# Ledger of designs, part 10: VHH binders against Ferredoxin-fold anticodon-binding domain-containing protein 1 (FDXACB1)

Target 1, 94 residues: Ferredoxin-fold anticodon-binding domain-containing protein 1 (FDXACB1), of Homo sapiens (Human) (q9brp7r531to624)
Amino acid sequence: LYPPCYVHDVSFWIDQKKGFDELEFHTVARAVSQDTIISIQFLSRFQHPKTQQVSLCYRLTYQTCDKALTQQQVASMQSQFRKEIQQHLYVIPR
Key: E = the ipSAE of ESMFold2; O = the ipSAE of OpenDDE; V2 = 0.75 times the mean of E and O plus 0.25 times the DockQ between their complexes.

## First folded at step 7 (VHH; framework vhh_6fv0_2)

Design k3 (from q17 with S108N A112V; at its last look DockQ between E and O 0.60; V2 from the best seeds 0.00; counts 0 for: pae E 6.4 > 2)
Fold by ESMFold2, look of step 7:
Structure k3 (fold): chain B 94 residues (1-94), chain A 129 residues (1-129)
Amino acid sequence: as target 1 above (94 residues)
Amino acid sequence: QVQLQESGGGLVQPGGSLRLSCAASGFTFSSYAMYWVRQAPEKGLEWVSTISSSGSTIYYKDSVKGRFTVSRDNAKNTLYLQMNSLKPEDAAQYYCARDTYTYTVEGNTRTVTWTFDYRGQGTQVTVSS
């Protein structure tokens, strides 16, 4: 039987002055999910027409071949990931 | 030529401590996130800890959290793992690894996949009474 696969999107405003470090973003994702995120897909860039703020949207796919993930585990990992990117990448969840 | 050399393993009693080192050469060490992974006999590789390139972001496998401390010295190109309160289940060959990933581009979508890039012989940690 195939392990379940969970997909969650994350979007956030970046600090253009500090910049956005995509490699650090991937590092945080791998660590928080304990390597259960098997792919990260960049989906879109949006620039707010009034404020000129930029947001990015990524799609995270969770799956592991050695253990079954539950929806609750994935939701907890996603919630923690959103907190960690605020702390380490200076982004604001959208 | 990328090289990673682990050291500092040994035999300890349960509850003992060891400090592992990983000497890196052949690449810009400060530009890479680094990982500790381990492999027990007849088991697959298991992630243990992650430290970001600057050292500002650190994560641990739940079972080692509070007992292990990862650190790096970018001036010496060296990664460390302080292992306290060692348990028999921590016994394994320990490897350091750097972050390696590939991109697949499909239209506007970029998909990243990655694996651990470990090249050293590892260092053995044995826990026995």
Scores: ipSAE 0.029, ipTM 0.414, lowest interface PAE 6.4, mean pLDDT 81
Fold by OpenDDE, look of step 7:
Structure k3 (fold): chain B 94 residues (1-94), chain A 129 residues (1-129)
Amino acid sequence: as target 1 above (94 residues)
Amino acid sequence: QVQLQESGGGLVQPGGSLRLSCAASGFTFSSYAMYWVRQAPEKGLEWVSTISSSGSTIYYKDSVKGRFTVSRDNAKNTLYLQMNSLKPEDAAQYYCARDTYTYTVEGNTRTVTWTFDYRGQGTQVTVSS
């Protein structure tokens, strides 16, 4: 009845000095996914007890109704998304 | 109030070019990412391109990559879209937008809806042989 959904998680360390721009995060998600990300779930915030570094984890849900979306396409977009957020948001994958 | 005004649309043959402009006022233009969106007949608004506030980050819809170029002049509060190698499927009303989004929240899940609440009246692009 519904088109398939693909779910991927992303975890990364943030630079507390620079901050984390969640709006930009969503903007990048939209662009990289070509509007196929329909849901972003905030899963957790972790602060390392020793280093005090902060990491965030999100769950991204991909789905589209107007065209076919394959698992391979989503995997590719997810990979690109990880690269883009490193480059533009200065996060480090976890 | 936020005001956006598009211009530069017209009628071109397939393979032709157009350059769209968007004049912005009523907000600090240089502080916002800007978007081009379009709406073809009997279709909804679709995203075309994004350019960050500084212009350092740019994204395109896959179907326009290599053909369209977005740019901005923050000193002139102007957004541009150079459209080359135009195709019939590019025909649409084109809007510049300062994008907004809303969330439908269920627990920790945020369902994102991009609304493009701030956009101009648009400029018509027609591609016909």
Scores: ipSAE 0.230, ipTM 0.627, lowest interface PAE 2.1, mean pLDDT 89
ESMFold2 (binder alone), look of step 7: mean pLDDT 78; pTM 0.758

Design k4 (from q17 with T109V D117Q; at its last look DockQ between E and O 0.90; V2 from the best seeds 0.75)
Fold by ESMFold2, look of step 8:
Structure k4 (fold): chain B 94 residues (1-94), chain A 129 residues (1-129)
Amino acid sequence: as target 1 above (94 residues)
Amino acid sequence: QVQLQESGGGLVQPGGSLRLSCAASGFTFSSYAMYWVRQAPEKGLEWVSTISSSGSTIYYKDSVKGRFTVSRDNAKNTLYLQMNSLKPEDAAQYYCARDTYTYTVEGSVRTATWTFQYRGQGTQVTVSS
C-alpha cells in the first residue's frame, strides 16, 4: 500500500566540446517533475566506436507521498524533460 | 560556512502580496542554482521555485505559477520571491535554499539523492481573513 513508483530511463548524446553539466541536469529533472523525482541514477556511458560520440544514460525514479502520480502525468513530465535538456544542456535525446 | 537569511514575511489578506528577500554569504552565490521552499505546520518541505545561477532559467511549482516571480541579483548576493494573489494554502515558513547532493556508488551505477540542508531560518508568511 505504498505510493506508486515510476521508473524511466533517458539517454542522450552529449556535446563533448561544451561538456555535460550533471548538476544542471539534476536541477532540470527535479524542476520539470515538480519535485516528484526522488533519485537520479547514472547508469552508463557509451562511446560510439566509429564516431567517438558519447551518450549517457540516466534513470529517474518518480514518487510522491502527497498525491498519487499517474502514468500519464509521469509520461508528460518525462516528455517535457527530454525537450528541456536538449535546450539547456546541448544534448540530443535518443 | 553557507549563510542564508530570509526576510519580508508577514500577515496579509487573501489576494495580497509580499516580497521575500534572501541574503547569501559564505559561497560563490553566482555559481549555484537557488531555490525557494516552504513548510506548512506539520508538513514536510515543499519545493516552490528554482532559478539557475545566471537567472536565465526559472521553474515554478504549478500551483504558484503566474502568481509568484523568483529573481536574483548576483551582484548583491540576493534572491527574491515576489508573491502576488496570495491564498490561504500559501501560508508557510519560506526558506531560500541551496542543494546538497549525496551520491551512492555500486559498480558503475551512481545514485544521486538530495536535501535542502543549506537553508536559512526562514520567514513566516500568514494569509488569513
Scores: ipSAE 0.615, ipTM 0.827, lowest interface PAE 0.9, mean pLDDT 88
Fold by OpenDDE, look of step 7:
Structure k4 (fold): chain B 94 residues (1-94), chain A 129 residues (1-129)
Amino acid sequence: as target 1 above (94 residues)
Amino acid sequence: QVQLQESGGGLVQPGGSLRLSCAASGFTFSSYAMYWVRQAPEKGLEWVSTISSSGSTIYYKDSVKGRFTVSRDNAKNTLYLQMNSLKPEDAAQYYCARDTYTYTVEGSVRTATWTFQYRGQGTQVTVSS
């Protein structure tokens, strides 16, 4: 048996003028999750045909082996993460 | 090659303080986020703190917030961890660590994982009355 695994996706528009630091994105995700995120998957890149704005979609996988991790805790961390990336990376959630 | 060397550990009473240092070499220190991790007896490696390459972004494990302070001096290639109000549960081997990322591609999906592969020999922190 494996510890429970929780998966959440996040999509956001990036500011092409400011750029997007994926490594920083990973760092923030890991930290906000208290290092319970074990993998981050880049799923897709979308560029709006009219506005040329760029959106990215990532999948975050949460899992721990040393402590209990509930769906509610993960949901909370995911919510906090969405807030943090808006403030820190200047992205706009979709 | 990447080298990290921790120091500053020791024996303290509960409520005591220690300041850990980590000397880094073999890579461009200022280009990497750095981490403190620890391992207590019979427990796995656990994350303690993250500091971004510039030091502008800092995060802590919930259990050490308000007690531990991470900092870095990029000019000296040194990472620090000030530990105040130490508790018995803080006792562990403390490591300075740098991430190593592994990327795998399956179709159009790119998956990133990581380990704290780069770390020193650690410095022992013991908290006992």
Scores: ipSAE 0.791, ipTM 0.888, lowest interface PAE 0.4, mean pLDDT 94
ESMFold2, look of step 7: ipSAE 0.574; ipTM 0.811
ESMFold2 (binder alone), look of step 7: mean pLDDT 77; pTM 0.754
ESMFold2 (binder alone), look of step 8: mean pLDDT 78; pTM 0.757
OpenDDE, look of step 8: ipSAE 0.784; ipTM 0.888

Design k5 (from q17 with V105Y A112V; at its last look DockQ between E and O 0.61; V2 from the best seeds 0.00; counts 0 for: pae E 5.2 > 2)
Fold by ESMFold2, look of step 7:
Structure k5 (fold): chain B 94 residues (1-94), chain A 129 residues (1-129)
Amino acid sequence: as target 1 above (94 residues)
Amino acid sequence: QVQLQESGGGLVQPGGSLRLSCAASGFTFSSYAMYWVRQAPEKGLEWVSTISSSGSTIYYKDSVKGRFTVSRDNAKNTLYLQMNSLKPEDAAQYYCARDTYTYTYEGSTRTVTWTFDYRGQGTQVTVSS
């Protein structure tokens, strides 16, 4: 039987002055999830009409073939990932 | 073609130190995150450490945190793992790995998946007393 698959979206405001490093974003995602994120899908870019801030939205898919993940494990990884991108990529999660 | 060559393994007593090296060639080393993984007898591959392309983002498996230090020299295309306070459970064949991205496009969206790529022969770390 197939291991459970969990899908979570992450949206965040980027620091337009520093820019957004997508390669670093992928590196953080893989490292924090200890290789349980198997894919990342870019969904959308939104620019707020009033503030001009730019938001990006990505979809993360968690799964392992060796060991079934639980919802709580994935929630913890997602929470840690949101913290790490703030620190390393200077984004504001939304 | 992409090559990764690990070296620096050996025999050490518990509490000892080793420094592993991974020489990379055939790709733009500075553009890739790099990984250390290890495999002990009758076990699967175990992730050990990750270092981002610039070296600014570093992660360790909890059991090695504080004892191992990953680093890279992008000018020399070399990845390092300094291993201190070695324990018997650290004994394994150590490999470096590169991330490789695969893009899948579906309408206006794109999906990135990745795989470990071009693992070399590895280098053996043996810890015995």
Scores: ipSAE 0.108, ipTM 0.488, lowest interface PAE 5.2, mean pLDDT 82
Fold by OpenDDE, look of step 7:
Structure k5 (fold): chain B 94 residues (1-94), chain A 129 residues (1-129)
Amino acid sequence: as target 1 above (94 residues)
Amino acid sequence: QVQLQESGGGLVQPGGSLRLSCAASGFTFSSYAMYWVRQAPEKGLEWVSTISSSGSTIYYKDSVKGRFTVSRDNAKNTLYLQMNSLKPEDAAQYYCARDTYTYTYEGSTRTVTWTFDYRGQGTQVTVSS
């Protein structure tokens, strides 16, 4: 038996002039989640045909082995994560 | 090759303080976020703190917030962890670590997982009255 997993997606526009540091994205995700994110999946890249803006979509999987992790806790961490990446990575959530 | 060496551990009473150091070599230290992790007896490796490459972004495990302070000196390739108000539950082997990443691919989906395989031998922190 495995502990429950919680999965959340995040999509955002990136600033092509500033670039997107994916490693920093992973670092922030793991820290904000208090190391409960066990994997990050890159799902898709989208470029707007008119504006040429680029958006990325990731799937974050939350899971713990040592303590109980609730859906509410994960939702809170996901919300905080969205705020953090907006502030630190200058992305715009979709 | 990546090399990390921790120091500064010891025996302290509850409420005491320790300052850990980590000497890094074999990679461009200033280009990587660094981590402190710890492992207590009969427990798994747990994350303690993260500091970005520049030091501008810092995160802590909730249980150590307000008590631990992570810092780095990129000129000296050194990572630090100031631990104040130590508690018995802080007792563990402490490691400085750098991420290792594993990539798996399924169709158009890329999955990234990580470990702390790049870590030193650790330094022992014991908290006891």
Scores: ipSAE 0.548, ipTM 0.785, lowest interface PAE 0.7, mean pLDDT 93
ESMFold2 (binder alone), look of step 7: mean pLDDT 78; pTM 0.756

Design k6 (at its last look DockQ between E and O 0.64; V2 from the best seeds 0.00; counts 0 for: pae E 6.3 > 2)
Fold by ESMFold2, look of step 7:
Structure k6 (fold): chain B 94 residues (1-94), chain A 128 residues (1-128)
Amino acid sequence: as target 1 above (94 residues)
Amino acid sequence: QVQLQESGGGLVQPGGSLRLSCAASGFTFSSYAMYWVRQAPEKGLEWVSTISSSGSTIYYKDSVKGRFTVSRDNAKNTLYLQMNSLKPEDAAQYYCARDTYTYTVEGNTRTVTWTDYRGQGTQVTVSS
């Protein structure tokens, strides 16, 4: 009746000088997961009290009715997504 | 009213080329990421390529990398897919698609979900 959902979080420091392009973040998430990410939740913004660096935390939900997803496939997509945002959005994984 | 109209499909021999177009209307085309998906008979929908709203970020499915090129002309509200070195497995109905987001806010948490809009498609047939 209900396909399995897989939930993974991602946290990263942003480059405040370059800014964070949330539209591009969504584009990368969708492309890397080949449409299996069905939602992205913004969870928190944290500013480090010493360095003043800003980090963001998002929750990704993977699900699809069109194909069977395994936990291993989702973990691989999540790993690739972390690499891609570092390259395209100039963020530093946390 | 959002409208997407694909064109440029047809019959081509293996190794041949086609250029697909997608005319967009009823929305601000330059504000949205666009993508191509395809569906072969009796098969599911398969993602092909994504291009960001500015055109600066582009992704391809592994099996089409180096053969397909997606592009957009935001002044003409048109998305393109140049398809080279076509193979029989590329035969499908090709659709262009637009991302659409919805927001849900619960306290300090916001959630973005997608709902796609796509056209009627254009048929690509590769003879063998």
Scores: ipSAE 0.070, ipTM 0.470, lowest interface PAE 6.3, mean pLDDT 82
Fold by OpenDDE, look of step 7:
Structure k6 (fold): chain B 94 residues (1-94), chain A 128 residues (1-128)
Amino acid sequence: as target 1 above (94 residues)
Amino acid sequence: QVQLQESGGGLVQPGGSLRLSCAASGFTFSSYAMYWVRQAPEKGLEWVSTISSSGSTIYYKDSVKGRFTVSRDNAKNTLYLQMNSLKPEDAAQYYCARDTYTYTVEGNTRTVTWTDYRGQGTQVTVSS
């Protein structure tokens, strides 16, 4: 039996002038999740046809083998992660 | 090649303090976020703290918040962990770590996973 895993997607607009540091994105994800994120998948890049703004979408998978992880805990971490990337990476969640 | 060397561990009583150091070489230290992880007997490796490349962003494991302080000196290629108010449950082999990333492409998606470089570690024992 494998421990339960939880999957959450995150989409956000990036500032093309400031750029997007994907490695920093991973660093923030792992830290905010208390190292419970086991993988991050890049799903899509979207450029708005009118505004030319760019949006990215990632899928985060949470899983632990050494402690219990609940849906509520993951939801809380996901919410915190959205706040953190907005503040730290200057992205705008969709 | 990437090399990390931890030091500063030892035996302390509950409530005591230790300061760990990690000497890094073989890569541009100032370009990477660094981590502290630990492994207690019969337990898995667990994350303790993260510090960004510049030191401007810091995160802690919930159980060590308010007691541990991570810092870095990029000029000396050194990572630190000040551990105060130590508890028996803090006893472990402590490692400094740097991530490595693996990318897997499947269809139109790209999956990122990571492993780390770690040193040999330094032993922290907390006992009365």
Scores: ipSAE 0.273, ipTM 0.639, lowest interface PAE 1.6, mean pLDDT 90
ESMFold2 (binder alone), look of step 7: mean pLDDT 78; pTM 0.774

## First folded at step 8 (VHH; framework vhh_6fv0_2)

Design m1 (from k4 with V105Y; at its last look DockQ between E and O 0.92; V2 from the best seeds 0.80)
Fold by OpenDDE, look of step 8:
Structure m1 (fold): chain B 94 residues (1-94), chain A 129 residues (1-129)
Amino acid sequence: as target 1 above (94 residues)
Amino acid sequence: QVQLQESGGGLVQPGGSLRLSCAASGFTFSSYAMYWVRQAPEKGLEWVSTISSSGSTIYYKDSVKGRFTVSRDNAKNTLYLQMNSLKPEDAAQYYCARDTYTYTYEGSVRTATWTFQYRGQGTQVTVSS
C-alpha cells in the first residue's frame, strides 16, 4: 500500500527590510513536521499592487512510510509551523 | 570533498549517557544546518535533531526531547550530541548529516526535495542491561 499523502499550503507576507531566508524556512518546516514533510514547493510570489507588500505561497507535502500519519496530526503540525515561521522568519501568515 | 566523521558511540546501560561528536571538513561548516540521524537494524533512516548554521534554531525528535542536546562549534567544525537517559529504543547507528537539496521546475513552480547524502560512517550506540 502506498502511504497517504497530505498537502497543505502556506501563504505569508514577508518583511522586505529583513529579508526572507528560504533555506531556514525549509529547515523549520522539516523539523516542526518531525521529518514527515517530503517536499516543499514554491508556488507563487505576489506583490500587492496597492501596498507593495510581498507574499509567498508554498505547498508542503507530508508523507510517512514507517508510521501512521493522520490528517489531524498534519493539521497540528501545520499550525505549529505557522507559529514557528512568525517567530523565526519574520513573516505574517495570511 | 564533503567529509563527516562521527565518534563517541558505545555500549551503555539504560539510563546511561553518551556524547557523540562529528568532525566536518570539505565544506563551509558554519554555513549549513546540521543534522543527527540514526538507523536501527531493519529500520529506515530516522531524523533525530536539527541545528541551524548559527545554532540559534534547534529542534528534536519528540522521543528524544529533554534527553538529547545538540550543539555545534563552528570554529572547530564540530557537531555534538549529548545523549542522556538513554533507552533501548535509542540503540542505532548514529550519523551526522548535511542536507543535499534537489530542485525541479514545472513552469513557475519549484519543488524542493532533500536527502541526507552527506553523512559519515556513523557511530554505533548500543543500550542494553
Scores: ipSAE 0.824, ipTM 0.913, lowest interface PAE 0.4, mean pLDDT 95
Fold by ESMFold2, look of step 9:
Structure m1 (fold): chain B 94 residues (1-94), chain A 129 residues (1-129)
Amino acid sequence: as target 1 above (94 residues)
Amino acid sequence: QVQLQESGGGLVQPGGSLRLSCAASGFTFSSYAMYWVRQAPEKGLEWVSTISSSGSTIYYKDSVKGRFTVSRDNAKNTLYLQMNSLKPEDAAQYYCARDTYTYTYEGSVRTATWTFQYRGQGTQVTVSS
C-alpha cells in the first residue's frame, strides 16, 4: 500500500496593517499537521476591487509514510490549522 | 556559516528528566523559528517541537506534549528542551534544527518544500531500565 496523499486549499483575508508572515504560516501549517505536510503551494493573491482587501490562497499537501493517515485525521488537522492561523497571523478565512 | 551545537544528553531511567541545550551561531537566531527533531536507529528524522522566533508560539508532537518544554534565550542564541517523564520510546539522537525552504515555480504557483539540513551533530538520549 502507498501512503495516501491529501490536498486541501486554504484562503484568507490578511490584515494589511499587521502584514502577513509567510514563514510563520509555514511553521504553523507544519506543526499543526504533526509534520505530515510535505509541501505548501502559494496559488494566488486576490485584491477585492471594491474594498481593496487582499486575500491569499495556499494549497497544503499531506502525506507521510504512516499508512494510517486518514481523510478524517487530515480534515481535523485542516480545521485546527484554520483556527491557529486566525489566532497567530490575524487572518480571516474566506 | 550556520552552526548548531547540541548538548545535555545522557543515560536516564524511565520517568527521569534531561535538559538539552543548543548553541547557535552564524545566523540571526532571533529571526528564525527553531526545531527539535530526533532520530532513532534505522528511522528517519522525527519532528519533536517547534518554537517561534520570539518564543511566544510553541508546538509539540502529540506524544511528548505535557512532558517536554521547549524554550529559547535570544540574547544567548540558545535553544533548550526540558524533557520530563522520559519513556523508552524517547530514546534517540536529538538535533536542534533550523529548516531551509526550497522554492519551485510552475507558472505563477510557488511550491515550498524543506529539509532540516541545518542541524548540529546531535546529542544522545538513552532511556533504560
Scores: ipSAE 0.685, ipTM 0.844, lowest interface PAE 0.7, mean pLDDT 88
ESMFold2, look of step 8: ipSAE 0.667; ipTM 0.850
ESMFold2 (binder alone), look of step 8: mean pLDDT 77; pTM 0.758
ESMFold2 (binder alone), look of step 9: mean pLDDT 79; pTM 0.763
OpenDDE, look of step 9: ipSAE 0.821; ipTM 0.912

Design m2 (from k4 with T115Y; at its last look DockQ between E and O 0.53; V2 from the best seeds 0.00; counts 0 for: unsure alone 62.9 < 65)
Fold by OpenDDE, look of step 8:
Parts: C-alpha cells; sequence; structure tokens
Structure m2 (fold): chain B 94 residues (1-94), chain A 129 residues (1-129)
C-alpha cells in the first residue's frame, strides 16, 4: 500500500526586476511542508499579453510514509507556503 | 569530493543541551542551503532544520521549534545546531546534509525530486535519565 498522495498547484506572478530563485522556492516549500513535499513540478510559464507580466505554475506533491497526512493538513501547509513565498521570494500568488 | 563531518553528540539527561557542529569541505559551502536531519533506531531519516545559504532563511521541524537553533559560519564552512531542552524523542543519529536535486523532463513539465545524498557519518545523540 502506498500512502495517500496530495497534489496542489501554485501559481504566482514574479517580479522580473528582482528575479525568481527557484532553488529557494524549493527550499521554502520543503521546509514549510515539514518535509512532506516529495516533488515539485514546473508546469508552465505564462506571460500576460497586455501587461507582459510573467507568472509561473508549479505542482507540489505531498506524501508521507511514517505518519498520517490529511487533506486538511496539506491545505494548511499550502496556504502557509503561499504566504511564505510572497514574503521571501517577491512573488504574488494568484 | 563533498565531505561532511558531524560532531558534538553525546549522552545527556532530559532537559539537557548539546551543540552539534558540522565541518564541510569539497564544495562551496556558502552557496548551498544546509540541513540537519536525524535518524532514530528503526525509523526513517527525519528532517530537523533548514538554513539557507546566507542564513537569512531558517526553518525547523515543529517538534524542535523553540528548543533547537541552527546557524552557520560560512567563513569556517561550519554548520551548527544548538539543542536545548532535549527530550528522549530527540535521541537519534544526527547528520548535517546537503541536498542533490534530480530533474526529469516530460514534454513541457519539469519534475524536481531530492534526497539528502551528502551527509556525514553522523553524531549520536542520546537522551536518557
Amino acid sequence: as target 1 above (94 residues)
Amino acid sequence: QVQLQESGGGLVQPGGSLRLSCAASGFTFSSYAMYWVRQAPEKGLEWVSTISSSGSTIYYKDSVKGRFTVSRDNAKNTLYLQMNSLKPEDAAQYYCARDTYTYTVEGSVRTATWYFQYRGQGTQVTVSS
């Protein structure tokens, strides 16, 4: 039996002047999730045709083998993660 | 060759303190986030703390928040973990670790996975009355 897997997507606008540190993004994700994120997928890059702003979309996969992980817990961690990246990575979640 | 060497472990009573150190070599220490992880008997590797390359970003496992403090000295290529108010459940082999990332690409999707490939021999922390 495989433990339950939870998947959440996150999209955000980046500040092209400040840049986006993907490695830091990974680090924050792993830490905020208490190391329950097992993979991060870069799904897409979108540039707004009018504003020229750039957004990125990532898929985060949560899974644990040693403890129970609920959808609610993951949702909470996801919410916290959105806050953290906004604060630390100069992105705006959307 | 990436090398990590932990030290500072020992036997302490509950409520005691230890300070772990990790000497790093073989890579640009200041360019990497560093981690503390631990493994208790018959348990898997457990994340304890993360500190960014500059030290500006720090995270802890919930169970150690307020008790453990991670720090680093990039000039000395050294990582530290101050452990206060130790509990029996903190007993484990402690490792400093650096991640490696594996990337796979399928179409336009890029998947990143990671594991603590680089870690030392560890230092044993025992908490017992």
Scores: ipSAE 0.698, ipTM 0.862, lowest interface PAE 0.5, mean pLDDT 94
Fold by ESMFold2, look of step 8:
Structure m2 (fold): chain B 94 residues (1-94), chain A 129 residues (1-129)
Amino acid sequence: as target 1 above (94 residues)
Amino acid sequence: QVQLQESGGGLVQPGGSLRLSCAASGFTFSSYAMYWVRQAPEKGLEWVSTISSSGSTIYYKDSVKGRFTVSRDNAKNTLYLQMNSLKPEDAAQYYCARDTYTYTVEGSVRTATWYFQYRGQGTQVTVSS
């Protein structure tokens, strides 16, 4: 498995009124990364004891055999992904 | 078995319109995001559009925004691409596609892993003289 593999976590507060749609989350991740996100792991859920706000944490793994990914390209995709989930999933990145 | 069948291609003049359809079977269509991709002669596959499983999230390649509209009818297991204002550079074999992933659980961790895209045989779009 020669291609380099990049791992980034994302954590965010969800909008409980809108709800969180994990299938939509998958779609945004795959689309923004041009299919280079090959694995998405749910890691944890945290509920703030005072505000009752809920935060989710996911781990994203980027890899492709077509073209060597660089750390800079992955960082750009991760940045755009954080922006897109705010718009489509009504979440606030941590 | 997963099956995808595209139709609706043909020959049009520049500025013309076509509506492509993709009939899906062998899987729960409403649970998957769907894609349109295209391939011009002697070129690699080019992504055109993505539509989420519910249809609520849609992405387009910049060069087709405002001209193409993707939609889906989950009751009929059908994906559509309305193509307006067609240009010579839009000529290609058009495919609908679906991702395949494995979902596993280990303790409290859930993992989705993507391996392969299913594609149909495609439908040809040609833009003439």
Scores: ipSAE 0.633, ipTM 0.844, lowest interface PAE 1.0, mean pLDDT 89
ESMFold2 (binder alone), look of step 8: mean pLDDT 78; pTM 0.780

Design m3 (from k4 with T50R V105Y; at its last look DockQ between E and O 0.61; V2 from the best seeds 0.00; counts 0 for: pae E 5.4 > 2)
Fold by OpenDDE, look of step 8:
Structure m3 (fold): chain B 94 residues (1-94), chain A 129 residues (1-129)
Amino acid sequence: as target 1 above (94 residues)
Amino acid sequence: QVQLQESGGGLVQPGGSLRLSCAASGFTFSSYAMYWVRQAPEKGLEWVSRISSSGSTIYYKDSVKGRFTVSRDNAKNTLYLQMNSLKPEDAAQYYCARDTYTYTYEGSVRTATWTFQYRGQGTQVTVSS
């Protein structure tokens, strides 16, 4: 039997001039989640047909084996994650 | 071949200190972010700290903030972890690991998982009164 998993998606617009550092994205995820994120899935890339802006969508899976993890805790971490990537990676959450 | 060798572990009493070192070879050390990770008995690997290639960006696990300090000497290809105010819950096998990810693909979906595949044999830290 496995502990419960919590899944949250995150979508954001990237600044094509500044670039998007996916490795740093993963690093920030690990730091903010304090090891509770076990996987990150790249789901899709979207380019706006009129503005030509690019957005990315990722799926984050949260799971712990050594302590209880609640929906509220994950939601809080997800919120903090969105703030951190906006500040560090210059993305705009959708 | 990527090689990492940890040292500096030992037995200490609660409140004691240890300094871990990691000797790296087989890759351009200064080009990679490095991790300290640990594994306690019957637990999985958990990250403890991360330091960027230049040392300019550092992250800590919340439970070790204020007690542990990570640093690196790129000229010596060496990673360090100063551990102060050690607690029983810090007891574990400690590894240095290079920044690595495993990718799997299913259709258009790409899944990234961090396994810390490139790590040494580890050094044992025991905290007991």
Scores: ipSAE 0.174, ipTM 0.599, lowest interface PAE 1.2, mean pLDDT 90
Fold by ESMFold2, look of step 8:
Structure m3 (fold): chain B 94 residues (1-94), chain A 129 residues (1-129)
Amino acid sequence: as target 1 above (94 residues)
Amino acid sequence: QVQLQESGGGLVQPGGSLRLSCAASGFTFSSYAMYWVRQAPEKGLEWVSRISSSGSTIYYKDSVKGRFTVSRDNAKNTLYLQMNSLKPEDAAQYYCARDTYTYTYEGSVRTATWTFQYRGQGTQVTVSS
C-alpha cells in the first residue's frame, strides 16, 4: 500500500537584519502539520538583482501512514504553515 | 553531553492533574526549542507539545490542546508541562526532548531529518481505571 504523497514548495523573502532561523523553520513545519510533513528540502537561494533582497525556496512533502490525508487537508496545512512562518520567522511569502 | 531529567509523573484518576518538570544541562538550554513527547505501551514516540527557545511560540498536539500547558524557565534551565483533565489515553512515559536535525545533501539540495534522539529517561504518567 502506498499512501498519497503531496508536494508543495514554499518561497519567501527573509529579513536579513533579523536573520533566518532554519531550525525554527523545520520545527514550525512539523508542528503545524502535526507530523504529516515527512521531508523538507532546501532547493535554492535567490538574491534579487535590484533590491538585493534574499529569498529562499523549500520543498515540503506531505504523507501519513493512513488514508485520511486529502489534497484539501494538505492545502490547508500549507496555508497555515505560510501564515505561521510569516508571523514567527519574519518572512514575506512570494 | 546533553542531560535531561524528567520528574513529576505518578498515578492519577481520570480528570486529575499532574505537573511534569525537566532539568536540562550540558547544552545552552535557552538556544533550543524543546518538546514534550510520550510513548504509550507498544506504541512509538508521539510529540505532545513544543515551545520555542524564548518561550514565545507554543504548539500542542490537537488531542491535548486546551488541557496541557507547556512552559520554560531559561534562567533555571527547566521545562514544564502542566497536564489537566487527564484521560486514560494520556497514560504514557513522558520525555523531555531537544530536537535534532540530521542533514543529507544531494548537490546543492539539502534534506533535514528531525528526530527526538536527545531525550531523558522519562517519567511515568498512569491514569487509573
Scores: ipSAE 0.089, ipTM 0.460, lowest interface PAE 5.4, mean pLDDT 82
ESMFold2 (binder alone), look of step 8: mean pLDDT 77; pTM 0.748

